VH-VL binders against q0atu2. Designs and how they scored, part 196

Target 1, 119 residues: q0atu2
Amino acid sequence: MLDKKARIRTSREYRNVFEKGKRLSGRFLIIYYVENALDNNRFGFITNKKIGMAVIRNRIKRQLRAIVREYQGQVKNKHDIVLVARAGIGKSSFEGMEKDYIAIMKKAGLFARNANKID

## First folded at step 8 (VH-VL)

Design vc19 (framework fv_recibokibart)
Fold by ESMFold2-Fast, scan of step 8:
Structure vc19 (fold): chain C 119 residues (1-119), chain A 121 residues (1-121), chain B 108 residues (1-108)
Amino acid sequence: as target 1 above (119 residues)
Amino acid sequence: QVQLVQSGAEVKKPGASVKVSCKASGYTFTDYYMHWAKQAPGQGLEWIGEINPSWGDTNYNQKFQGRVTMTRDTSISTAYMELSRLRSDDTAVYYCARAKYYWSFDAFDIWGQGTLVTVSS
Amino acid sequence: QIVLTQSPGTLSLSPGERATLSCRASQSVSSKYLHWYQQKPGQAPRLWIYDASSRATGIPDRFSGSGSGTDFTLTISRLEPEDFATYYCQQYESSPYTFGQGTKLEIK
C-alpha cells in the first residue's frame, strides 16, 4: 500500500492539483500534476461512476494503487500527481493500464524514458 | 433530488462514544468529499474533518484528532462520524456536508439536516 | 490555522436597506477558497456565495460578494424580509478549514 505521506489526503490538495496543474490524457488515464514544496511525491486517484459498478471501480482502485506503488521510485521528485480513470478503463487489462500509465508519465517528463519496471 | 439525511438525536453520558450517519441520495456518492462540522448551542460552525468516499482517506482537524473516526459504506451511500470519549462541551448539532473536489468549486453545497448530540451526566 | 473575523457581529436593518457584511482573514486567502453560507434558526447552513463572488444556484441578484487577500465583503443591495439570517464566511485555503463567527442580520 502507498505510504500515508505518499498520498494526497485532503480535498484542498486535490483542488490545488486540478486548479494549478498540467493535464495529460492517455487512453485509459488522465493525469493532473504540479510541483510541490515537499521532499516527496504524493499521489491521488479519481474513479467515478462512469467507469462502472462498484465491483469494477474497486478492482480499478486496487490495480491503480499497485501500478503507482510499483513505479514510485521512477517518478521525479517533488510532485503532486492525480490519476483520473477514464470511462473506458473498466474494459482494460491490468497490462493495458500499466502501459498507459508508463506512457503518460514519460510524456509528462515525470518518468525516465528508458526505465523499466523493477521486480 | 440531491439530499443528505442524518441519523436522529442522541443523548450520551460523559466518556461514551456516538456514531452519526449521513445517507446520500440523488448524486454519485464517490464524486464528493464528505465533511463534518460541529455547532455548539448558540455558537458558530467548526470543521471536524473530511473523508474521500471513493478511497476512504481521511483528514481531521487536530482539535478532534484521536477522538474522531470517519468511515463510509459505498454500497449504501452512507458516511459515518464517530466521536469517542465524549465531554459536556461536545454537546452540539453535527452536520455532514458534501464538497466537489475535481472539475468544480470546493464549497459545501449540500448539507444534512443536522444531528443533535447531548452529553449529560 | 486561519482565523476569520466577521463584522459586525449583529447588523440591525430594515427591509429595503443595503447590508454590507465584512470578513477579514488573519492571513491571505485566495478568492477561489472563500465562501459564504446563510443559516436560519433551526436549519442547516446553505451555500450562498462561492469563490468570493459567484452566486450559488437560486440565490437572488441582490446578493454580491467581493474581495481578495485578507478582506472580503458580502453585500445585499436591497434587503427583503427573507434575507434576515446569520451569514458565515469560510476559508478553504488551508486545513483546518475554518468559519467566521457569523454576522446576524436582524430586523430593527
Scores: ipSAE 0.685, ipTM 0.862, lowest interface PAE 1.0, mean pLDDT 90

Design vc2 (framework fv_recibokibart)
Fold by ESMFold2-Fast, scan of step 8:
Structure vc2 (fold): chain C 119 residues (1-119), chain A 121 residues (1-121), chain B 108 residues (1-108)
Amino acid sequence: as target 1 above (119 residues)
Amino acid sequence: QVQLVQSGAEVKKPGASVKVSCKASGYSFTDYYMHWAKQAPGQGLEWIGEINPDWGDTNYNQKFQGRVTMTRDTSISTAYMELSRLRSDDTAVYYCARAKYYWSFDAFDIWGQGTLVTVSS
Amino acid sequence: QIVLTQSPGTLSLSPGERATLSCRASQSVSSKYLHWYQQKPGQAPRLWIYDASSRATGIPDRFSGSGSGTDFTLTISRLEPEDFATYYCQQYESSPYTFGQGTKLEIK
């Protein structure tokens, strides 16, 4: 579970990221990101019905939390980041999702140092 | 048709707790934040808090922090607001209302019909 | 917290007249986070104007919203009998999201 301080909790904060943030698309994920005025990063997640039934959505939610937590230390401070799951994510493996996350975070310049690579 | 249907009126004694439900239909429950507002008799609206129905994250108005708890059950598309340690000035109509939180306006476009909570001895 | 002050508190007018309702914010509010609601006795509020100037679905064109920064206005060009109600402005700029105290439109 991500610490409460590391999560975007309010609807207005989600709106801020979508309105002012930069967008980057991967295969299974889209990220929206903006600098915040805090000393820490906050993550938000959008998982919608297009992903699949509740069982699939719950799996994706668990896996996304695990991936974000695992790489939390690699992310440059002072960002609000929203991960939007694309419809095709329901067919992804954990490794495929993790690889996509690493690739988009690196391309966005949000990793402060090298993350573990998926082989 | 999109609608929010709230539970019926409640009469409670001071010090008790009340739990109001808000059942959503006609839309994807997890795509909209659910907000709660209070309206005392003859008074205006006061925002209590919000919940992300997908992830369960909450944000409360500090005036109610410590007395309010918001939850949801996605299997039945229902949001709940529990208010504890009731006092006479908690007598009010309580409303739930939805608001979009991605790529859209964040106005409260659909409201429940309201639940009257009366706190009396 | 942002305080919204509406004026007048009560506005007494006749059908056919123009109504101007004011909403003043204690801090700047982006127009996209300023909304208006209509409420009739015994009913839930109904979204009327969103993003300061956009009419909600089904709202007659005699209603218009305007304003920016700290000063917002709801105008009704020619009052109809069904327009007599209480109107609330609301800000979504920052938590806690707040409402004005309301302006009650009543028949003179």
Scores: ipSAE 0.788, ipTM 0.897, lowest interface PAE 0.8, mean pLDDT 91

Design vc20 (framework fv_recibokibart)
Fold by ESMFold2-Fast, scan of step 8:
Structure vc20 (fold): chain C 119 residues (1-119), chain A 121 residues (1-121), chain B 108 residues (1-108)
Amino acid sequence: as target 1 above (119 residues)
Amino acid sequence: QVQLVQSGAEVKKPGASVKVSCKASGYTFTDYYMHWAKQAPGQGLEWIGEINPYWGDTNYNQKFQGRVTMTRDTSISTAYMELSRLRSDDTAVYYCARAKYYWSFDAFDIWGQGTLVTVSS
Amino acid sequence: QIVLTQSPGTLSLSPGERATLSCRASQSVSSKYLHWYQQKPGQAPRLWIYDASSRATGIPDRFSGSGSGTDFTLTISRLEPEDFATYYCQQYESSPYTFGQGTKLEIK
């Protein structure tokens, strides 16, 4: 689970990201993002009925959370970022979602360092 | 039809707790924040707080912080507001109301019918 | 917190007259985040005007909203008997989200 400080918690904060943020679309994900006045990043998630039934949406929520958490250290600080799942995400693999997330975050210029994992 | 239906009136003694429910129907429960507001007899509206039905994250008006708890059950599309350590000035009608938080206006477009909570000795 | 002050507190008018209701904010509120609600005795509030000037679904065109910054107005061009109610402005600019104290529109 993401720490409380790493989550967009209020409706007004979501509205700010959608109103003033930039939009970038990937294959399975859309991100909306804006700089914040805090010293940390915050994430929000939108998964609607077009994704599929509750069991599919719950799986997607868990997997997106895990991906975001894993790559937290690579995200440029001071951003509010909302991930919106596209309809096709329900048929994607975990690896497919992860690759899409990395690609869109790199394209947005939001990764402070190379996003590829180096062991 | 989009509706919010609240639980019935409650009479409580000072120091007790009350838990009001708000059952949503006709829309995707997790697509709207659920807000709660208080209206004392003959008075205006006062915002108590909000809950994200997806995460369960809450944001409370500081005036109620420490006494209010908001929760939800997504399996039955129901939100709850519990107010503890009741005082006589908690006597009021309590409303739930929804607000969309993405690509749409953020006004409270649908309201519950209200729940009268009376706190008396 | 942002305080919303509505004036007058009570407005006594006759059907057919024009009503002008004021809502003043203690600090600037974007028009996107100012909304108006109508409430009749014994009923829940109902969304009336959103984003300062947009009428909610089903609201007659005799109602109009305007304003920006700290000064907002709800106008009813020609009052009808069903319009007599209490009107509340509300800001969503910052938490805690606040309401004005209301303007009660009553028959003279």
Scores: ipSAE 0.677, ipTM 0.861, lowest interface PAE 1.1, mean pLDDT 90

Design vc21 (framework fv_recibokibart)
Fold by ESMFold2-Fast, scan of step 8:
Structure vc21 (fold): chain C 119 residues (1-119), chain A 121 residues (1-121), chain B 108 residues (1-108)
Amino acid sequence: as target 1 above (119 residues)
Amino acid sequence: QVQLVQSGAEVKKPGASVKVSCKASGYTFTDYYMHWAKQAPGQGLEWIGEINPDFGDTNYNQKFQGRVTMTRDTSISTAYMELSRLRSDDTAVYYCARAKYYWSFDAFDIWGQGTLVTVSS
Amino acid sequence: QIVLTQSPGTLSLSPGERATLSCRASQSVSSKYLHWYQQKPGQAPRLWIYDASSRATGIPDRFSGSGSGTDFTLTISRLEPEDFATYYCQQYESSPYTFGQGTKLEIK
């Protein structure tokens, strides 16, 4: 499970990211991100009905959380980041989502130059 | 039709606990935070707390912290608020209400009908 | 916590008149996080105005909201009998999210 400290917890905190954050679109994902005043990163996840039925949306959320956990060590500190799944994500592979996540995080300048997959 | 339906009225003794349910229908349960508010007889509204239906994370008004617990069951699209160690000043109508937390920064656009909780000796 | 003070507490008017309801915050609230609700006796509150000035679905255009910072206003240009109710402002700027004490609009 993603640690409680690494999750965006309140509705107001989600709204802050959408209100003040920067937006970058990838193939399957959109990220909204803003610098926070904490010592750590926090992640939020959004999936909607356009992706597919509840079973598909739940699978996508589990896979996105797994990807975020796996690359958590590569993300520059002090950011609140919300991942929004695009409609086409339901047809993607796990590897496709992972590649898209890495690409958008690098484009956002949120990954270290020498970012490596954590084990 | 988007709807929040709450459980029926309760009469409790001081010191007891009460658990109010709020069943959602007509929308994706996990797309909206669920909030709870209290309204004592003849008085205004007081926010109790919120729960993220997806993660289960809660945030409570400190006034109720230690006595309130919010939970949800996504399989039946139902949120719960339990208030313990009841006192006479907990006599009130309790409301659930939803709020969107992404895209459109919506207010409490849909409310339950309210649940009257009476605390009497 | 942010305290919202509504004035007047009770407003006695006749149908056809203009009503002006005030909501003052103890500290600055973004207009995006200031909302108004209408409540009639025995009923749940109903969203009336959101983001300080946007009418909720189905709300007549005689209702308007305005304001920023610490001062917000709900205006009803020409009162109809169905408008007599209690109105609450609410802030979502910071937790705990708070409501004003309400302004009761009553028939004179």
Scores: ipSAE 0.684, ipTM 0.859, lowest interface PAE 0.9, mean pLDDT 90

Design vc22 (framework fv_recibokibart)
Fold by ESMFold2-Fast, scan of step 8:
Structure vc22 (fold): chain C 119 residues (1-119), chain A 121 residues (1-121), chain B 108 residues (1-108)
Amino acid sequence: as target 1 above (119 residues)
Amino acid sequence: QVQLVQSGAEVKKPGASVKVSCKASGYTFTDYYMHWAKQAPGQGLEWIGEINPDWDDTNYNQKFQGRVTMTRDTSISTAYMELSRLRSDDTAVYYCARAKYYWSFDAFDIWGQGTLVTVSS
Amino acid sequence: QIVLTQSPGTLSLSPGERATLSCRASQSVSSKYLHWYQQKPGQAPRLWIYDASSRATGIPDRFSGSGSGTDFTLTISRLEPEDFATYYCQQYESSPYTFGQGTKLEIK
């Protein structure tokens, strides 16, 4: 579960990320990201209807939250980050989605110390 | 045609709860935040809060925090606002309104028709 | 909380006249996040001007919005009978999002 403080909650903050943020595309995910004035990261998610039926969208939502939570400690502080699920994500495996997330976060320079999953 | 249709007028006793619905049609429900506003008789508009219909994240005006709960059901494109522990000064017309939050302006471009909630003994 | 103060509270004019409605913010608001709504008795508000100066779809060109920082203005160059209504400014700069108290435009 992501802490409430780690979520982008307001429509205004989403708009800020889309307008001022940088964009980077992966295979299943697109991220938009911008520095914030806080000392913590906030994550937002877009999983629109193009992904598929409700059962698929609910699975994707659950898996994305789990992935972001797993790696939240490795992400450089002071960023608002919005994850947009691409249409093809509905056919991905959990491992494929996780790999894509790590790849795009590293490419964006958002992972601290070349971070990896910690168990 | 893009529309927001709200539930009908309610008369409640002090201390009761009211749940107002707002059914969206003609657009992708999850692409717009849903906002709620209060307008007491003869008064101006007061923002109550907003909900992300896709992820159920909410943000409430502190004046209503603890008494308001916003929810949605994406399967029927409907948003809900529940106000508890009703007082006489909760008598008002309540409006839902949508706002786009990406790639466009984020003004309230479509509003529901309003729901009159009367709190009386 | 950003407070929006509208003036005058009531403006009494005749058709054909020019109307100027003011909205002052207690702190700076980006023009991109200042909007105006028209409301007639018994009706829901309707988006009129967005981003301080852009007319919403279908709004006549006699309406114009201007301003920046803390001072914003809605101008109606030549009043028509259907323009008599209450106008609200609204800021989307920061939560809680707030409305001004409204300016009621009434026939003299």
Scores: ipSAE 0.629, ipTM 0.848, lowest interface PAE 1.3, mean pLDDT 89

Design vc23 (framework fv_recibokibart)
Fold by ESMFold2-Fast, scan of step 8:
Structure vc23 (fold): chain C 119 residues (1-119), chain A 121 residues (1-121), chain B 108 residues (1-108)
Amino acid sequence: as target 1 above (119 residues)
Amino acid sequence: QVQLVQSGAEVKKPGASVKVSCKASGYTFTDYYMHWAKQAPGQGLEWIGEINPDWGETNYNQKFQGRVTMTRDTSISTAYMELSRLRSDDTAVYYCARAKYYWSFDAFDIWGQGTLVTVSS
Amino acid sequence: QIVLTQSPGTLSLSPGERATLSCRASQSVSSKYLHWYQQKPGQAPRLWIYDASSRATGIPDRFSGSGSGTDFTLTISRLEPEDFATYYCQQYESSPYTFGQGTKLEIK
């Protein structure tokens, strides 16, 4: 999946993003994001039981990580980004989640300019 | 109603492994990191490590790195800590404790009752 | 790693007296990441003060926490018999998260 250097690993690192980061809501996702002092981006994920049963949550987790990994090269470096899945995400398609991710990342100014052409 | 219930006492030989469980109830298991701490007889508390119950990502105190493995099973809201290659100085009470990592304070507000692990020949 | 040093190691006092417990950090710790726990023999630790100064639910107002930077204090204005226990400070500023060695409050 994401290399360990690209993952938010500790609870304290999550706390930093939620405390100091900016928040932006999409249809199925909320992102919290803050600049870091590293040479790379780090991603964190939050899903909870209100999304649905374990089979649905596990599917969402796998698909969300796949989306993040696929678009990793388009994300401006030096950010810690936490993705929070909203309850409604359980009913979304893969394409729906992907579209929402791209839209929210562009709105946040976290995607490179040419990422807009993919849409 | 929020509780962490740990498995019972263990007696092990040097070189063996022990796996302690911590079953959560009364809250959303994936909303709190699960931490583990060690307390040797008559001594203070020492943090061992933490696990994100949702993602499974772990972070260990370097003192225990290479001997400790933390896992969880979200289907039964249970966290596990396995300590391998046991030594006499691993004799201790082991505690699990939860910590909120977003939107709230991050203190260890709920603790398990502790599991005594005795390592003796 | 951040080392927390508590002093004194043992504090012998009588009920009715004031207790002052110190926790000193080897480097700066934000107040919101400094917590205190009470532990009695044979029991798990219990959250007592969080964010340096906020009392946990049910903790009497004779307990107060204060401090910032590297110096933190737990004060008990008038000791009751049930207050005699070991108190640990803990930092969550950076991993590995560490505890002080504890201050044991004992009856004189």
Scores: ipSAE 0.722, ipTM 0.871, lowest interface PAE 0.8, mean pLDDT 90

Design vc24 (framework fv_recibokibart)
Fold by ESMFold2-Fast, scan of step 8:
Structure vc24 (fold): chain C 119 residues (1-119), chain A 121 residues (1-121), chain B 108 residues (1-108)
Amino acid sequence: as target 1 above (119 residues)
Amino acid sequence: QVQLVQSGAEVKKPGASVKVSCKASGYTFTDYYMHWAKQAPGQGLEWIGEINPDWGYTNYNQKFQGRVTMTRDTSISTAYMELSRLRSDDTAVYYCARAKYYWSFDAFDIWGQGTLVTVSS
Amino acid sequence: QIVLTQSPGTLSLSPGERATLSCRASQSVSSKYLHWYQQKPGQAPRLWIYDASSRATGIPDRFSGSGSGTDFTLTISRLEPEDFATYYCQQYESSPYTFGQGTKLEIK
């Protein structure tokens, strides 16, 4: 389960990520990320109405949290990272979202290891 | 037609607790933090705290810490604020207000109509 | 916590006059985290100016906000009867988020 300490907390902290953070777009995801003053990473997840109905948005959030949780040990410490689902993510498979997450995190230089190293 | 509708006025005795509700409609509940503010009769506004709409993290003004509890139920787009161990100086109008936390401004753009809580013996 | 001090506490003016309302912060506040609200008796506050200088939807152009750092100002160029209300500044620079004590604009 994604630990509560690994989640972004206040509205002002979210604002900081969007205001000062770097932006990188993948196929299904956009990430915004900034260094924090903590000793751990924190994540936020945003699914807006363009994704679809609440049931679809809730499924996407659960799947993204599961992906983040699975790979959290590979993420460089001291970052606040917000994942924003793009339009069309509702048509993706779980594997498709996972591959996109890994690709974008690698491109951002946020992965300590290459998660795609084994075929 | 975005709106926040709060529960009705309450009269409580000292030492009791009160729970105020704030029902959101016309927007995606999880896109906005919910904030609560206090306004004593004839006085200004005082921020009580905020709740994260997604996972429910709460951030309280230290002045109210230990007596306030904020919760939300995303299935019915409703936020709650409970204030315990009521005293006479808790007599006030309590407001909920939303604030967008991504891609836009975090000003309190929509407010509930207010809930008058009267604490008297 | 950041303390916001509004001055004057009460401002008595007549319709047609210019009003200048001040908000001073005890610490530096980025302009993007300073907002103004209007409140009339018996009503909820209403967002009036956000990010120090941007008018909220529907707010007349006679209202303008300015300032940076510790000094912020709300100006009403030519008062109308409906403008007499209490105005609050608010900072979102750091928690706890705070409001000024308000400036009551009253008819002379």
Scores: ipSAE 0.690, ipTM 0.881, lowest interface PAE 1.2, mean pLDDT 90

Design vc25 (framework fv_recibokibart)
Fold by ESMFold2-Fast, scan of step 8:
Structure vc25 (fold): chain C 119 residues (1-119), chain A 121 residues (1-121), chain B 108 residues (1-108)
Amino acid sequence: as target 1 above (119 residues)
Amino acid sequence: QVQLVQSGAEVKKPGASVKVSCKASGYTFTDYYMHWAKQAPGQGLEWIGEINPDWGNTNYNQKFQGRVTMTRDTSISTAYMELSRLRSDDTAVYYCARAKYYWSFDAFDIWGQGTLVTVSS
Amino acid sequence: QIVLTQSPGTLSLSPGERATLSCRASQSVSSKYLHWYQQKPGQAPRLWIYDASSRATGIPDRFSGSGSGTDFTLTISRLEPEDFATYYCQQYESSPYTFGQGTKLEIK
């Protein structure tokens, strides 16, 4: 997620998502999400040291950003979405995280059916 | 014991840069945004900006935009604020303070002791 | 940006008296995002009241906060010598997060 418009940057914006948003848990991820008053989606991320050492957390951070970028075009417009990494995510594969992300986004009604990777 | 410990006083000439550190202990560094505030002698508090210590995302007060840079090093639980192109009116005590941004309140519940920056020719 | 105006700028009172400090916002602020800090000379600010009315840990019950919308108040029912300090209100409703200019409580 390189586009500044697609990122949740401020602590107040994160707080709004946790305060007013809905919560869904997957195997490796929890999402909190709320409709925004903008014309675009914004994503935020939370990792915790419970995931593991810095090397593992940095890998997870890179992979989560890549997954969100791949599927950003499939996400229903006008939402602020925060991804919270669960402790077990450190043991996941890229494919495992990707499947979990797709499954939870579909369950939330934020993805189209048969969401595919964006070219 | 939750603490924020800041670096010591600095004396700088106009046009120089200053980098203040804020070392956190007693809590999970990445669970709290780190904020910075300015207090000129005999004056009130002015918010400078905030950084997400986990992801490094920053948000700055427009007044300081272009002169302030906030960074962090998670390996040593330390946040930094660098202010460039210093002027006499940057003479102030600079504070770091933490704020919870999920599942709790957003107040600045723990503050550093402050760092006096004096800008004088 | 939301401007917070505190009044009075200086309040001169004696121990035992009641103090009422005002904080007025230029725009509506949710009570969840209005906080008060106490600062003594040479010290960092200390969180005093959060969410407009909740006392921070260790703060005596003679302190109370109230208000909503644009008008907020910090009340000290009976001043003690240690209460003489500067009090700042702060809003976290929208960035940039702002402080009031402070009310200095001084001994008469």
Scores: ipSAE 0.631, ipTM 0.849, lowest interface PAE 1.4, mean pLDDT 89

Design vc26 (framework fv_recibokibart)
Fold by ESMFold2-Fast, scan of step 8:
Structure vc26 (fold): chain C 119 residues (1-119), chain A 121 residues (1-121), chain B 108 residues (1-108)
Amino acid sequence: as target 1 above (119 residues)
Amino acid sequence: QVQLVQSGAEVKKPGASVKVSCKASGYTFTDYYMHWAKQAPGQGLEWIGEINPDWGDYNYNQKFQGRVTMTRDTSISTAYMELSRLRSDDTAVYYCARAKYYWSFDAFDIWGQGTLVTVSS
Amino acid sequence: QIVLTQSPGTLSLSPGERATLSCRASQSVSSKYLHWYQQKPGQAPRLWIYDASSRATGIPDRFSGSGSGTDFTLTISRLEPEDFATYYCQQYESSPYTFGQGTKLEIK
């Protein structure tokens, strides 16, 4: 699980990322991201009902937390990043979701060199 | 159609805890932050805190920090606010209210009917 | 925290008159984060004006909101009997999200 400090907690902070942030779309994920004035990264998540039933949404939430935590050390510091799960994510594998996350983060310039397992 | 329905009035002794519920219907529960506000008799509104119903992340007004706990149960679209170590000045009507936090305005557009909590010896 | 000060605290007027309610912020608030609520005794507040100037669904044309920075105004062009209530401004610019103390609009 992500540390409390590594999470976006307030609705106003989500609004800041959506209003001022850059947007990048992947196959299963969309990210919105903006630099923050803190010493660390913060992550927020949106996993709306269109993904599927509770059992599917709970799996996706668990897997997204695991992926973000796994690659936390490779993300350039001082960013607020919101991950929005697309409807199709409910049919993805863990590996498919992980690859999409890595690809988007690299394209956004948010990953440090050698952050990709496929490199 | 869109409604927030709160639990009934409570009478508590000083030092006790109270847990107020707010059941949402007519919309996607996880698309709106749930906020809580206090209104003491004859007074104005005071914001207590907010919770993300999807992920459970919360943020409290520091005035209530250490005494308030906000939770939710997505299976029944219900948010909860628990206030501990009650004092006489916690006597108030407590409201829940929703606010959209993405792709819409962030005003409190739907409110619960309020729950009167009375703290007396 | 941002303090919102409403004036006057009580405004006594007759139906047909114009009402002007002020809300002053202790620091700058973007208009998109300034909202107004109406509350009648024994009832929950109701969203009235959002984003400083947008009327909520069903709110009559006689209500208008304006302002930016630290000074915001709610105006009722021609009071109807149903308009007598307490009005609260609220900021969403920064946590903790705060309300003004309210302006009670009462019949003279």
Scores: ipSAE 0.766, ipTM 0.889, lowest interface PAE 0.8, mean pLDDT 90

